# Designs tried in a protein design chat: VHH binders against Riboflavin biosynthesis protein PYRD, chloroplastic (PYRD). Part 9

Target 1, 366 residues: Riboflavin biosynthesis protein PYRD, chloroplastic (PYRD), of Zea mays (Maize) (b6trh4)
Amino acid sequence: PRLAAGALSGRCQAQAAGDLDDAHYMRRCVELARKAAGHTSPNPMVGCVIVRDGRVVGEGFHPKAGQPHAEVFALRDAGNLAENATAYVSLEPCNHYGRTPPCTEALINAKVKEVVVGMTDPNPIVASKGIEKLQGAGISVRVGVEEALCRKLNEAYIHRMLTGKAFATLRATLSMNGIITNQIGKGADQSGGYYSQLMKEYDGVIISSDLAKMSALPLSREAGTNQPLCIIIAQGESSRLHIPSLSQEHASRAIVLADSPVTVEPAGVEVAVFRQIDLESILQLLAQRGLCSVLVDFREAGESFASLLNDFQEDKLVQKVVVEVLPFWLASDGLSNLAFGGSQSFPLKNLELRDVNGSVLLEGYV

## First folded at step 1 (VHH)

Design n1 (framework vhh_h_nbbcii10_fgla)
Fold by ESMFold2-Fast, scan of step 1:
Structure n1 (fold): chain B 366 residues (1-366), chain A 125 residues (1-125)
Amino acid sequence: as target 1 above (366 residues)
Amino acid sequence: QVQLVESGGGLVQPGGSLRLSCAASGFTFSDYSSYALGWFRQAPGQGLEAVAAISGSGGSTYYADSVKGRFTISRDNSKNTLYLQMNSLRAEDTAVYYCAASEGYYLDWSEYDYWGQGTLVTVSS
C-alpha cells in the first residue's frame, strides 16, 4: 500500500490501487523471467515474486530446463516470510512432476495466502488444474494480471503447445532498394548485436546448406548462453557435405535435413533423410525434439530454400518477420526481393522498428 | 505437442501384480526413434527416483536395483504405448509413478523433458 488506497467508502479507488500494485509485481515477474532467455526450452520462462505487507520478500525465476521453477527459488528467498504472503507468478503453477516437483505443492507447503497468476497454462488438458489445486488447499487465486505481457513472454512456448509446431520467425537482410543481401549489418553478430541476441533467444536456426559450407555456423556471442541448434537444409546435395566451421567435438550443434542420403564431415552430425522436405514437417519435427522457437535465416538461400516459404502466411507456418535494412543501394543482378509468403498481400501486425548500429531493424507479426 | 498419459494405477496387496500403461502422442515410437522413455516414482515424503528406462531403439533397458527381476519395461510401437509390468509388489513400491520422455537415454529424472501427470500405486493390506 505505497499508493493511496482511498476512503473506505471509495471501493473503486481502493480496487484501482490494488490493480496497479498487482501490475507492478507482475511486470517484475516478467523482468525476472527474461533473465533466463535462451536457457529454458522446452520449458516456459517464468518469474515469481513473494509480497508481504507491500514489500517484496522473495524473488525467483526459472533459470534453465532441469533446474527448480521460479516459485521454488522465490519461496527459498522468502523463507518464513512466505507464510500468509501473496505470490505473484507469470504462468500458472505446475501441478505435475517435471524436472522439479509440482510448484502447487511448494506454495501449499509454504502456506501462502494468495497467488496472483499472469496467465493460465496454455495446454487445454491441464489448464486451471494448478489453480484448482491451490484453491482446494484454501489459497485464494486471481488470474489475468498483465496477461498480454505474460503471453508475449512465452509466445513460442504457447504456439508449440497449441499447434505441435515450433514458433517460426523469418529473418532477412535487404538493401534500401529492397534487394536481398547475404550480409548482416556491422556489429549485429557481435556481443550485444541484434543477431547475437536472436541466437541467444531462439532454440534453433534453419539455414541453407550453402550458408553452412561458406560461413561460420550461426551462434550467440552473449556470455553464458546456450547455442541454438543449427538445422541445415540439404536439398539436391551430392553424396558429401562438408561443414568447415564445425569441429568434431561440436558435431551436436548441427543436424542435417536432407532429401537424399548424404555423408557429413565432420563425423557425428545427425542426418535425417526425408522423401519430401516441407516447412510444416520440419516445424513439427523440431517441436517433437523439444524446440519451441526457430529462426529461418534467409542467407545464401536458393530457389529450393525459398520454396519452403511460398505460402507461409496462408499455411500459418511463420508467425513473425525480422527484416534488417542496410544503408546501401545495391545494383540488381538476378537477386530478387522477398516475393513469397502468400498468394495475396497481407498486413503485418504490431510493427516495431529500431536503429541497430546504422541499420533499421523491422519486426512484425504475420 | 508431446503428451504422455499414464493409466493402470491402484490399490494392490503385497505380492500382487499391476501393469502401468503410458500412451504417447506428438511423436511416434519406432526402432529409430530419438526419444527414450522411462518410469520414475516418488514415494510419500521422498524425491523422484528412476525405476526403469528403455532406449529410443528399444535395444537397451535399465532397472533400478530395488526392482530388478520384479519389474519389466516394454513398449508397443503399433500402439505408441509404454508399459511397466510390476510383479511381487512390496509396501516400499508405494508411490506416484510417472512416465517421461527425453531425447537421449538417461537415468537421472532431471534430464527428461516431457512428463505425464502421474498415477498412484498403493501397496497395502
Scores: ipSAE 0.000, ipTM 0.115, lowest interface PAE 23.1, mean pLDDT 82

Design n10 (framework vhh_h_nbbcii10_fgla)
Fold by ESMFold2-Fast, scan of step 1:
Structure n10 (fold): chain B 366 residues (1-366), chain A 127 residues (1-127)
Amino acid sequence: as target 1 above (366 residues)
Amino acid sequence: QVQLVESGGGLVQPGGSLRLSCAASGFTFEYGSSYALGWFRQAPGQGLEAVAAISRSGGSTYYADSVKGRFTISRDNSKNTLYLQMNSLRAEDTAVYYCAAVSDYTLAYSPSRYDYWGQGTLVTVSS
């Protein structure tokens, strides 16, 4: 049988128009939040828009850990126009005392009429407490506008909060005939290239010691970048490791994770020695250091480096894959497949593809 | 200490079958340092040549043209053992057979790519 069809009432049509305005302002919050990409960890990216009589009267975003939250900047921007206005915020306002008053109190003191929230706090202990505080003060609250977009914005923050581990993305490059290569596409690491953009967005990048020895350490060419921490995996190295592309002045840009004592040149590079190196321990260490996201860059990667990725799907250690396909047909008998995902085949979710200067970039979730 | 130990070699008549096994110790196939495994052979008066190779997952295999359709390579990660099922054996299959492991996740065909080697097991195909 067919489903019954009904005409939309005038109320339903008016409500749909209001829902479209909500989505518009929430998307603006996400755009504002993205201006702080690479600067906020371990805090989330948050944007806020204050709307009065169908007009934006204040905007703000959280620019850096330790600085005021998005709501505070938006309220300062709006001034007296915040009174009886609607505040849109991509993440539930905080309701706990720290060094500054909670954002819930700032909204209450500004006498906003309504707050529209993209997503609730991912920490189940504090979830909805900010909403409850606002409602208790007589403020109307609506939740879930553009929720999927707001969650995607903070997927690494959410993952770290729930697991105590950094969100890991595996990046690899293939030829058209499926051969793994140590190259990246033409222009990818130049300003505007996808790799340069990734280096701006990710808090850290995990690379092999062989890549560190033979090439410049990964960095972003984008303006205003907070450069990622380079995590160099040194398994089976001799007592000395030389990183020729790194100066002593910039030694703090890298850390070496080794399975035996090693002296690193240049001096000043931090070395952490493990009895045995495994990906879970690495991701926990990085999360403890305040990193929410890390890119595992699969270049000049031998067996030991590849072994870090054993059973990554079953162990839930890698959340996302980014595969670049170069417009080349290569001859090779080595480095020919990515066979370390798990004992069972699995589908990738939310697969997206795009042209990146003549190469194809494939992105999917594990 | 990584060791590979072959077994199952012997004398067989033309057209017969043999199953070679390679037991690994000092590492595990699931969590060990070796991802790709292979069988190589050295016939009298010849150099070492690739026979078959298998990736970590078992999803990719290689066979030399001379054995394709007759030999089957497989691995049992739970038993830490590599196998070579040899059917329709010919006199030219007479050789010492070596199992080998490569310290790389890739499927390798060249003997020079392999890091760990067994001691070898003799297969003689003769009436």
Scores: ipSAE 0.000, ipTM 0.095, lowest interface PAE 23.8, mean pLDDT 83

Design n11 (framework vhh_h_nbbcii10_fgla)
Fold by ESMFold2-Fast, scan of step 1:
Structure n11 (fold): chain B 366 residues (1-366), chain A 127 residues (1-127)
Amino acid sequence: as target 1 above (366 residues)
Amino acid sequence: QVQLVESGGGLVQPGGSLRLSCAASGFTFSTFSSYALGWFRQAPGQGLEAVAAISGSGDSTYYADSVKGRFTISRDNSKNTLYLQMNSLRAEDTAVYYCAAESLYPSGYIETEYDYWGQGTLVTVSS
């Protein structure tokens, strides 16, 4: 969208209109990228918009690893209208050869005039390589339009890239008096509920073996969901673990990480046995398996499960917390508060809150 | 060009030991921009099987059930080298062993967890 006529003079008016257009198209790239939420790991979510003479002529997003990049879909959509056009892309175009040609080659071959990039590649080994290749081919490149929004879109991908560990979010439900509850809010796990939406967005969910025995495994009710991998932590379990809500046909939906040998029913569930289970090792293992993001779901969680989270702030193992506060005052029934996390108190950053069907959902960064 | 070069394979008697090495060139092992590294094998007439994997920090490891307790994966970032210590070798361990590295960057050409592969080194466990 353009500014009102006569608001600014000459060059400044034209530049302000262009800056608004850049932000608009980059926000559209992020919107397109979000359509693939939950499907792209280990790859990032990326959207691309091709603009010619002030109008969108092509759109695309990266739907999942192994499929074409956002730029390829957007260029296919634009066809010959991509020539002398401007390509907006939320993440720096790739410049490495694999089984498919790099996106830089696709943009060069389409004779795009300009590329506007939301953020540079977070991998310092390859950062700016795509930009350099485009510039070397005579294509104008501008970087950093809506950069904060583009980084937020891929925060889990960036975290995995820089640390080799999955981005971890701690989810817990509290009463009004701060007591841990094993319940989730009314409608939270139904279609449109916050928990159902989280299950669509996260690559995996870490749960206690007690939750797996007592309740249905976490899943999303949202349409088009790639269901999260359920990582079941089996500490101090007997030789047998029964997951009554899981069928043999869906055994691949879960893995069991155990501190002793255990036989899982149904058959076909993968089991990994470790001498000692700690959160860092879990997050690294999950990143190695291609998971960028995991939700640590704190329900039916005893002292052993809580001990995984003892120093999560100091050790930088948890990046985000999502706390639901139920409109109830509750009596203590054991593990009563979220006292773990660090040896010292620490502030949460960028705290956001919203009403979720009568409960309050608090989201903040560690 | 990124290259992974395996070495240390050969003929060994059942119950024996071998240490495989994988030297990386064209990129640097780093904890700042961590690579997940692993070993895979392909036995005669069989498909590719994951054997072991190690995180960028070297603190987290994964092992296939068939090798757990016998094989140890390790890395030396200062030497840009990945290792697989293979103990108590069995005839069933006979395979071509491949070193693999995960590229932690945006790409639609990632077909598997790992983007870069070595040429392989043959390990034969036989009398």
Scores: ipSAE 0.000, ipTM 0.175, lowest interface PAE 13.5, mean pLDDT 82

Design n2 (framework vhh_h_nbbcii10_fgla)
Fold by ESMFold2-Fast, scan of step 1:
Structure n2 (fold): chain B 366 residues (1-366), chain A 125 residues (1-125)
Amino acid sequence: as target 1 above (366 residues)
Amino acid sequence: QVQLVESGGGLVQPGGSLRLSCAASGFTFSYESSYALGWFRQAPGQGLEAVAAISSSGGSTYYADSVKGRFTISRDNSKNTLYLQMNSLRAEDTAVYYCAAGTEYYDSSGYYDYWGQGTLVTVSS
């Protein structure tokens, strides 16, 4: 039958309006959380908004590890207006004592009427415990508003928590006819470019020793950036490795992972020597050092560097792929294939496309 | 595969002592410069409570007010083991105790990446 304009009951229309408001405020929480991108690892990015009578009366986000949580800043901002208000938070409030009282107690003490949660704690031992505490105190709790957006915000944090490995994204550049190149697109590494933005967002970047020797180390041009750690893979190197773009003052910007003893110039760069270098061990080491996310930058990649990516899909070592397609056609020399990533084909999930200053950027999940 | 295994739980009388151990496998303490280790507990009908935490270097420790002066957290990096020495035990200390390893942020379970299966401590006569 036909559905007229008045077919929805007043109750159904009111619920639809409330659902749209919830989504709006939760998206605001995510926007606030993103202000801390690149600064929070190993902690998650979290945002919180306090709403009273259809108006935002308090806002907060978690700016970096060791600083107060988003709920604390939002409650401070709202003051007395938090009483009988609704708190929106992108990640379940914590419910245990450590250095500070739990955020559940802060919300209870502020006499908040309702809490709307984007996603529950990814740790199954603690999931729903914060929610249960709030409900036990007489606070209404609703969960799952913009859950997919909230999970995407913290995909690297979630991955590290569940696996003990850093979230790895593989970045590569191709010509229109599928030939791998060592270039990045025009303006990609300048302010506003996609590569500059990635360098702001990722905790580390894994590069070949050849790239480190011939080019400036990857960095972000974005304002307020916490620069990524440059992890340089030195397989089969002679006794010395010179990184000409790195000063001794900034030696802590890089670490060298080598398969034999090597002296790095400038002095002060950390060197870790392994009998054999494999991607799994690298990702575990980086997670242990507090990195949640790393970009594997496939430029100036020789056979040894490419071999690190053997079976990355089968071994679940790479979670995401970012491929830039440059707007040109290259003459084939007959030697241009990627021949890494294992022996089997696999589909990419949630494929997204965008124009980046004349190039096509493709993002997909493994 | 990374895992934590607790041991040392059991029945103890009020005023007694008990030492919990947590053995780590799949990673080594000598390589975890950024990992904090902690003990959490869950009493029947209650939420998860942080008990104690120790920094990656062992130079900083944190204790819940309810256990300060009675419990001591320590780590032995050569044995890849975390300890909780529990003295002057009370009936309210009855709980399942969990070992956790994760980020340097001590005040949220959400920042701990690895968890043990838990060991039961019962304080009664």
Scores: ipSAE 0.000, ipTM 0.170, lowest interface PAE 17.5, mean pLDDT 81

Design n3 (framework vhh_h_nbbcii10_fgla)
Fold by ESMFold2-Fast, scan of step 1:
Structure n3 (fold): chain B 366 residues (1-366), chain A 127 residues (1-127)
Amino acid sequence: as target 1 above (366 residues)
Amino acid sequence: QVQLVESGGGLVQPGGSLRLSCAASGFTFSTYSSYALGWFRQAPGQGLEAVAAISWSGGSTYYADSVKGRFTISRDNSKNTLYLQMNSLRAEDTAVYYCAADSRTYSWSVPEEYDYWGQGTLVTVSS
């Protein structure tokens, strides 16, 4: 039965239901995009859902740099059902030609009725141009559905786009009494552990040469992982650096950044020699190499490695901190605290806590 | 002593081509700490404008919108030289062109980010 006399009330209820549906479909876009975690840099993670008559008729995500975009996969999945449908996309569709037509043209050619966008392109030069192109073709566009979630999904991509530097997260392990430890929690680097998950998510990991000499190179145990590039910082090293974990098979996974000429054994690893090693230059070089995100792993780190992190808050070089607190009270010698962040105290934003197999994992934004 | 020396400037007709070279001495491109090498220009009565930049690895380039598709930046580490190939020149391209080295940030269009500068070479596009 129809609601002839309750048309205004029916419209208000329909609008409220539509707003909830928008959030639902946009969250689905983010879920789809997450399937490509670790594979898309320097491109963003993007998901797309095509909806017609309240039913999902197509889904897609951008699986890897160089492959088609989320909109293309979703439109292919929907086929003819894309006509007069609503497309949900977590990031504004591109409006520039590359190897294939831009996603705006694909949506126009499929004759979609409406596009719902999570966030606009973070590049201010191109922001809203894709939206304007769609509107010019007679397509309705709404922006900002689940915007905070969509921005968090691509925080590293956004940071790289706006600054030209890789998004940097500082990872450290402390005892209950605040003493720096070179261990990570039990199971953290095994499948399902937080460290293994970070190695899946981050494009690169920066470690000290001392850690590289003593331990296997960081890697993810998660299925389908694109392993991070291991950036080894060699400050004040002798002319010969022996890294036993760096076999010929793993040479392509590592680069050594040195402040003086050094011969790395075994051979086959890329070595870059700098007049001066500083974190800003490292982050710019990594962004240039296509990395959007890097984890600075504070283990086996002496004063020279710690100096890379001096004033990271004032210099805006570290965006996020991940601190694991082990359930131990420890004695210490040498470096015993993480006091190098700034000349003044500063608050952390959006602090999150998680139990990770008996340890506490703290995550906050600088 | 670090020195950058530009060459190849001169008078050229609209629609013509010109190649600028920047020879570096006192350091080598292959091992010197340089994120980017770039070309800047300054027209009479205007500030320094970024033209093009190239990363130390050669894997990334930047071009100002005004020159994109017309100019090509390249480097030859064996000759320690940076190049700017300028095609389809316009009157608006008339400027003193400067070579800059050792960009410390990804903001390759910011002159203050470069440690070393050449003396400049004049390019005049006129009939």
Scores: ipSAE 0.000, ipTM 0.105, lowest interface PAE 22.0, mean pLDDT 82

Design n4 (framework vhh_h_nbbcii10_fgla)
Fold by ESMFold2-Fast, scan of step 1:
Parts: C-alpha cells; sequence; structure tokens
Structure n4 (fold): chain B 366 residues (1-366), chain A 128 residues (1-128)
C-alpha cells in the first residue's frame, strides 16, 4: 500500500509528492542503468538508488557481465546509511547465488526497510521469488513503479530470455515518396546522431556484403562505446570477399555468414558457411554468442538480403522497426519498396516520431 | 507443478562408471542464461556438497575439485534433461545425488546450495 507521509491537512499533496518521488527515483535508476548500454549483454541493464529521509544516500548500476550487480554498488556507496532506507531497483533483485551473494541477501543484511521494484523478473520460474524472499525477511516491497520504462530499458534482454533469439530491429531509410535509399540522414552517424546512438546501444548489426565492400563498417562515435559486432551476410559472393574498411588487427570486429565457401580479406575474420541462410538461425546463433540485440541495417541490400525478411512478422523474427524518412522526393525507379514482413497487413504498436536534423525518424513495434 | 526427477543411480564397483539423468517437468530448459542447473550430493552422515553446475546456455561448466576430471555435466534442452557422467568412481562418491535448478536474470552462477527447485534424489553406492 501507499505510504502515508504527512499531516492531515496536507495529505493529498504529500501522497502526490510521494508518487512523484517514486517515479523520480525509478527514472534515476534507469538513467544509471543506461550508462552501461552496450556493455552488459547477456545480462540486463540494472540501476539502483538508495534513499533515506528523502535524500539519495547510494547509487549504483550493473556495468558489465561478470561484475557486481547494481544493488551491490548502491549498498557499498550508501554504507551504514542503507540501514532503514528505501532501495529503488529497476529490475527485481536476484534471489540466487552467482559469483556474488544474491542481491536479496545483500539488501536483507544491509537492513533496508523497503524495496521499490520497477519490474518483476521476466523469467516465469523465478518471477516474484526475490520479492517473496524480501517480504519474508520483514522488508516492505512495492512493484511496478515506471514499469513500462523499465521494460523498455531491457526489451532485448527480456526477448532473448523468453525466446532464445536476439531481439531484432529493422532499420531502413526512405524518401518522402516511399523509395528505399542507401543513405543515412545528414549527421545521423556523427556524435549525437541517431545512427551513432543505435550503434552504441545494439550488440550487433547485420549488414549486406555489398555495404561492407562499399562503406566503412557501422560504428558509434559516442564516447565509451563497446562497438557492435558486424555480422556480414555474404550471399552469392565469389570465392573471395574483400572488406577494405577493416584492418587485420580489428578482424574480430566482424563475422561473415556465407551461403558458399569464401576467403575473406583481411585474414582473421571468422567465417561460418551455411547451406542456406535464414534469419531465425542467425538470431539463434547470435543469442548463443551472448548478444541480446541486433540491428538489421537495410542498406545496399539486394533481393537475397530482402528474402531474409519475407515473413518476419508471421515468424516473429523482427520486434521493432526504425524507419528514417529523408526530406527528398526521388525520381529514380529501380529501388524496391519494403514489401516484405508477412502475407497480411499488420499494425505497428507504440509508434514514436522524432525530428532528426530535418529527417523524420519513425519507431514502432511489430 | 514444477518437478525434477533424478534417475540412473545404483550399486557400482570402484573404478566403474554411471550416468545420472534429471528430467524436468512443469517448466522448459531454455537456450538462455536464465537457468543454471547443478548436481549436489549428500553422503551418509554428511552435509550437502556441490558437485557440478552448468549455465543456462550450456556454455559454462563448473566442477568441485573432488570430481574434476572424472565427472562431466551436460544438458539436452530439447529433452528437458540434465546429465552427470561419472567415471572412475570411488567409495567416497557414495551419496544421494540431487539435481537442482536455479533461475537467474544475471548469467553468473556457482555451486552455492541456494537453488529454487530440487529433485527427490537418487542413491549411488560405490562398493565391492
Amino acid sequence: as target 1 above (366 residues)
Amino acid sequence: QVQLVESGGGLVQPGGSLRLSCAASGFTFDYTSSYALGWFRQAPGQGLEAVAAISGSGGSTYYADSVKGRFTISRDNSKNTLYLQMNSLRAEDTAVYYCAARGSYYSEWDLSPEYDYWGQGTLVTVSS
């Protein structure tokens, strides 16, 4: 239940302020978690804020797989001030031993009074187990503060956990008259641009071999980026593929998935040969390698590359689309439209619009 | 609802081999890091001892020093089954063997006894 915070004549204002405080601290947890964007896979992004007497006394986030959890850093930061405090955490605290003690045990041992949880563990076998453990120890627990924001933060982690496949977002650029373009909007791949930001956020990016031959491999210009793995789809290639923008010392930045034997230059690039290349197998392979999220970047993409996407809605292989519309009307007819995805029309959910340096960026869920 | 059932225990002579199976029902083994699975044992008159663990993805394994090099843990997610291949068995391996499952939203795990679901146990006796 809601915590009563003040005098009778001010109770409605005290309750409204309490609701805003919960949302404020949970949004702070999400801000902290986002500092680790691109670094945590296969683990979720998690932030934690410890509050005592209306003051933040500890903050923490999970910076990287194998390092301590957000709650541990927040508790270390708070020290003795964690006792009788409220801990805000964007994801249900774990109730399992790993390389560190469970976060539920850490919170109990610190003698926190209350835990406010953004979302429950998406794993149905363990959902609410951490909450139950905390409640059994006499700790008050409230759940669902800024839940939609917390779920959006970890949508790729949730998807991988539930399906065993990487979360896939389709990125494409269109002219005002609906023609696919191989351009990225002006400034989009510079620091602060939407494409640069996507490269920081996504674990991998799937591109055509034609794009890899013609352009620099996708990368983020944001500070502190863990660059995405470039998954190059080599369909119908001759026995030799040259990637001119890739040095031998950075060969590990890319992998080549080919439908026939191919020798890649530079040497040292991993090559996997498939009798047939399909998106489902790619997404399963990437999930097994520890990637939670992948961007399918539809540039310099021919019919074979487009065929990977033919039934993406029906097969539930693509979860999100990001379409940039450039402020151009193109006269050339020869570029295909995005006429793939399913045999039936389908609506996009939670559509968001954004002006990105004179272009319109459309984001929607399949 | 959720159950883990061990099988394959029995009497075996020192130096022999035995394969334990653990069948899961009421939940599915996923190809994710969300489920860690392990084997524990309890010898007569002793406490619970961790034996081996495997990550939810199957990509990482851990073994107690007492069994390292002799035992192999594996999983078949398509069959919802966890296995423990035990070779070069010794009298000291005599114990009731339990399989256990632990959900974790972090991919970290070890052989700590705080698992969520436990089987009923299967007896392994190593004796002449």
Scores: ipSAE 0.000, ipTM 0.209, lowest interface PAE 14.1, mean pLDDT 82

Design n5 (framework vhh_h_nbbcii10_fgla)
Fold by ESMFold2-Fast, scan of step 1:
Structure n5 (fold): chain B 366 residues (1-366), chain A 129 residues (1-129)
Amino acid sequence: as target 1 above (366 residues)
Amino acid sequence: QVQLVESGGGLVQPGGSLRLSCAASGFTFSSEYSYALGWFRQAPGQGLEAVAAITSSGGSTYYADSVKGRFTISRDNSKNTLYLQMNSLRAEDTAVYYCAADRSSYYEGLTYPSEYDYWGQGTLVTVSS
């Protein structure tokens, strides 16, 4: 049934309608989707909100790969109130066959009046097919509400769909005088810190074997995290590599990519040996394993590790950079700047800055 | 570079049979890295539609209603090849057939094309007398 007349007071209904619009409900879909951050790869993050008479009557999000879609949870939550309602969904509803009806058929069977879509399917050969199915059933469809926000939510998923490679973000720390540091800022890897939050969001983190030998493996301190896979790049290692911070019980949390045979301690860590290690092959391998996103953490990184990042702009291997600037003036020996990336200078797009506990965090797109 | 290459398409009379093959390179068929493999087709003037899917876990197979009982999907992980055996072909089966690979656990069975990350370039099947 529809919501009864007078279910809300006239003033309460008028206020709710005046305070809320399409953008508000779509932003709510994105908030819901973000609850599953770090849990959905290789799938997209999706949220859905069902609205009737200016009120949210159902909410849902895709919580984990293998579980139902956001639309299914939102429809279950709304029940009969979904009839003649408007469904907001951050990604175009799927139109496929399987054990359960496609999300398009679920929406049609629930008799929703309208569907508002944030972004269309990123696969260009099938884009708009779900929308066409809904329109053919007499459902009004509007597309592109908060589209930029919805695309940003799934930028790694979109990148993997279009390229077959994991979305790569380069992370580095500099001093005020531009010197590469092997530190991260005070509190950055503690609960609430930016690095801890990145570890919750990214599917994997690529680190040097030198960092793995000297420091604890990257992990998130945030509650409810699905910890990232640690990809350890072992170039020029002797026959043995010891990772002191990793127990045999947690050996599956790391993989070692080596350019020569190596025995890893603890036992049980997967090792893949390559004649030559290159970033493109690594990103393809990680995508094949189901990772949409990877953070390349530039710490304790020698010239061999830096060489993996040569021409990353021209080769389109790195999509984003995250640079932390510490409030220190430092002396340096060895590799002192981030001069790799391209044979020519290039601008960064959509640059954002944040104060992170006294340091400046700069984020920009390649 | 991940590449899927279809072969085995051609002209066949109604009631005939064809076997399509899909060879993968730069990509390995294994239960650890592949959730589902599938066949899609696009008939002249129509949209892309799912035909069949196979999972590596438990060897489960799924078919569109239009091809159930006539088509059989199979895989050989040791040869890195996906197959589609097509029997009792009809004029309406005329289409370009694409193989696709998906590591997604979004849904088991026939899924929306957006679930498939890697696609072949297609092979034409024409059913005509």
Scores: ipSAE 0.000, ipTM 0.176, lowest interface PAE 17.6, mean pLDDT 82

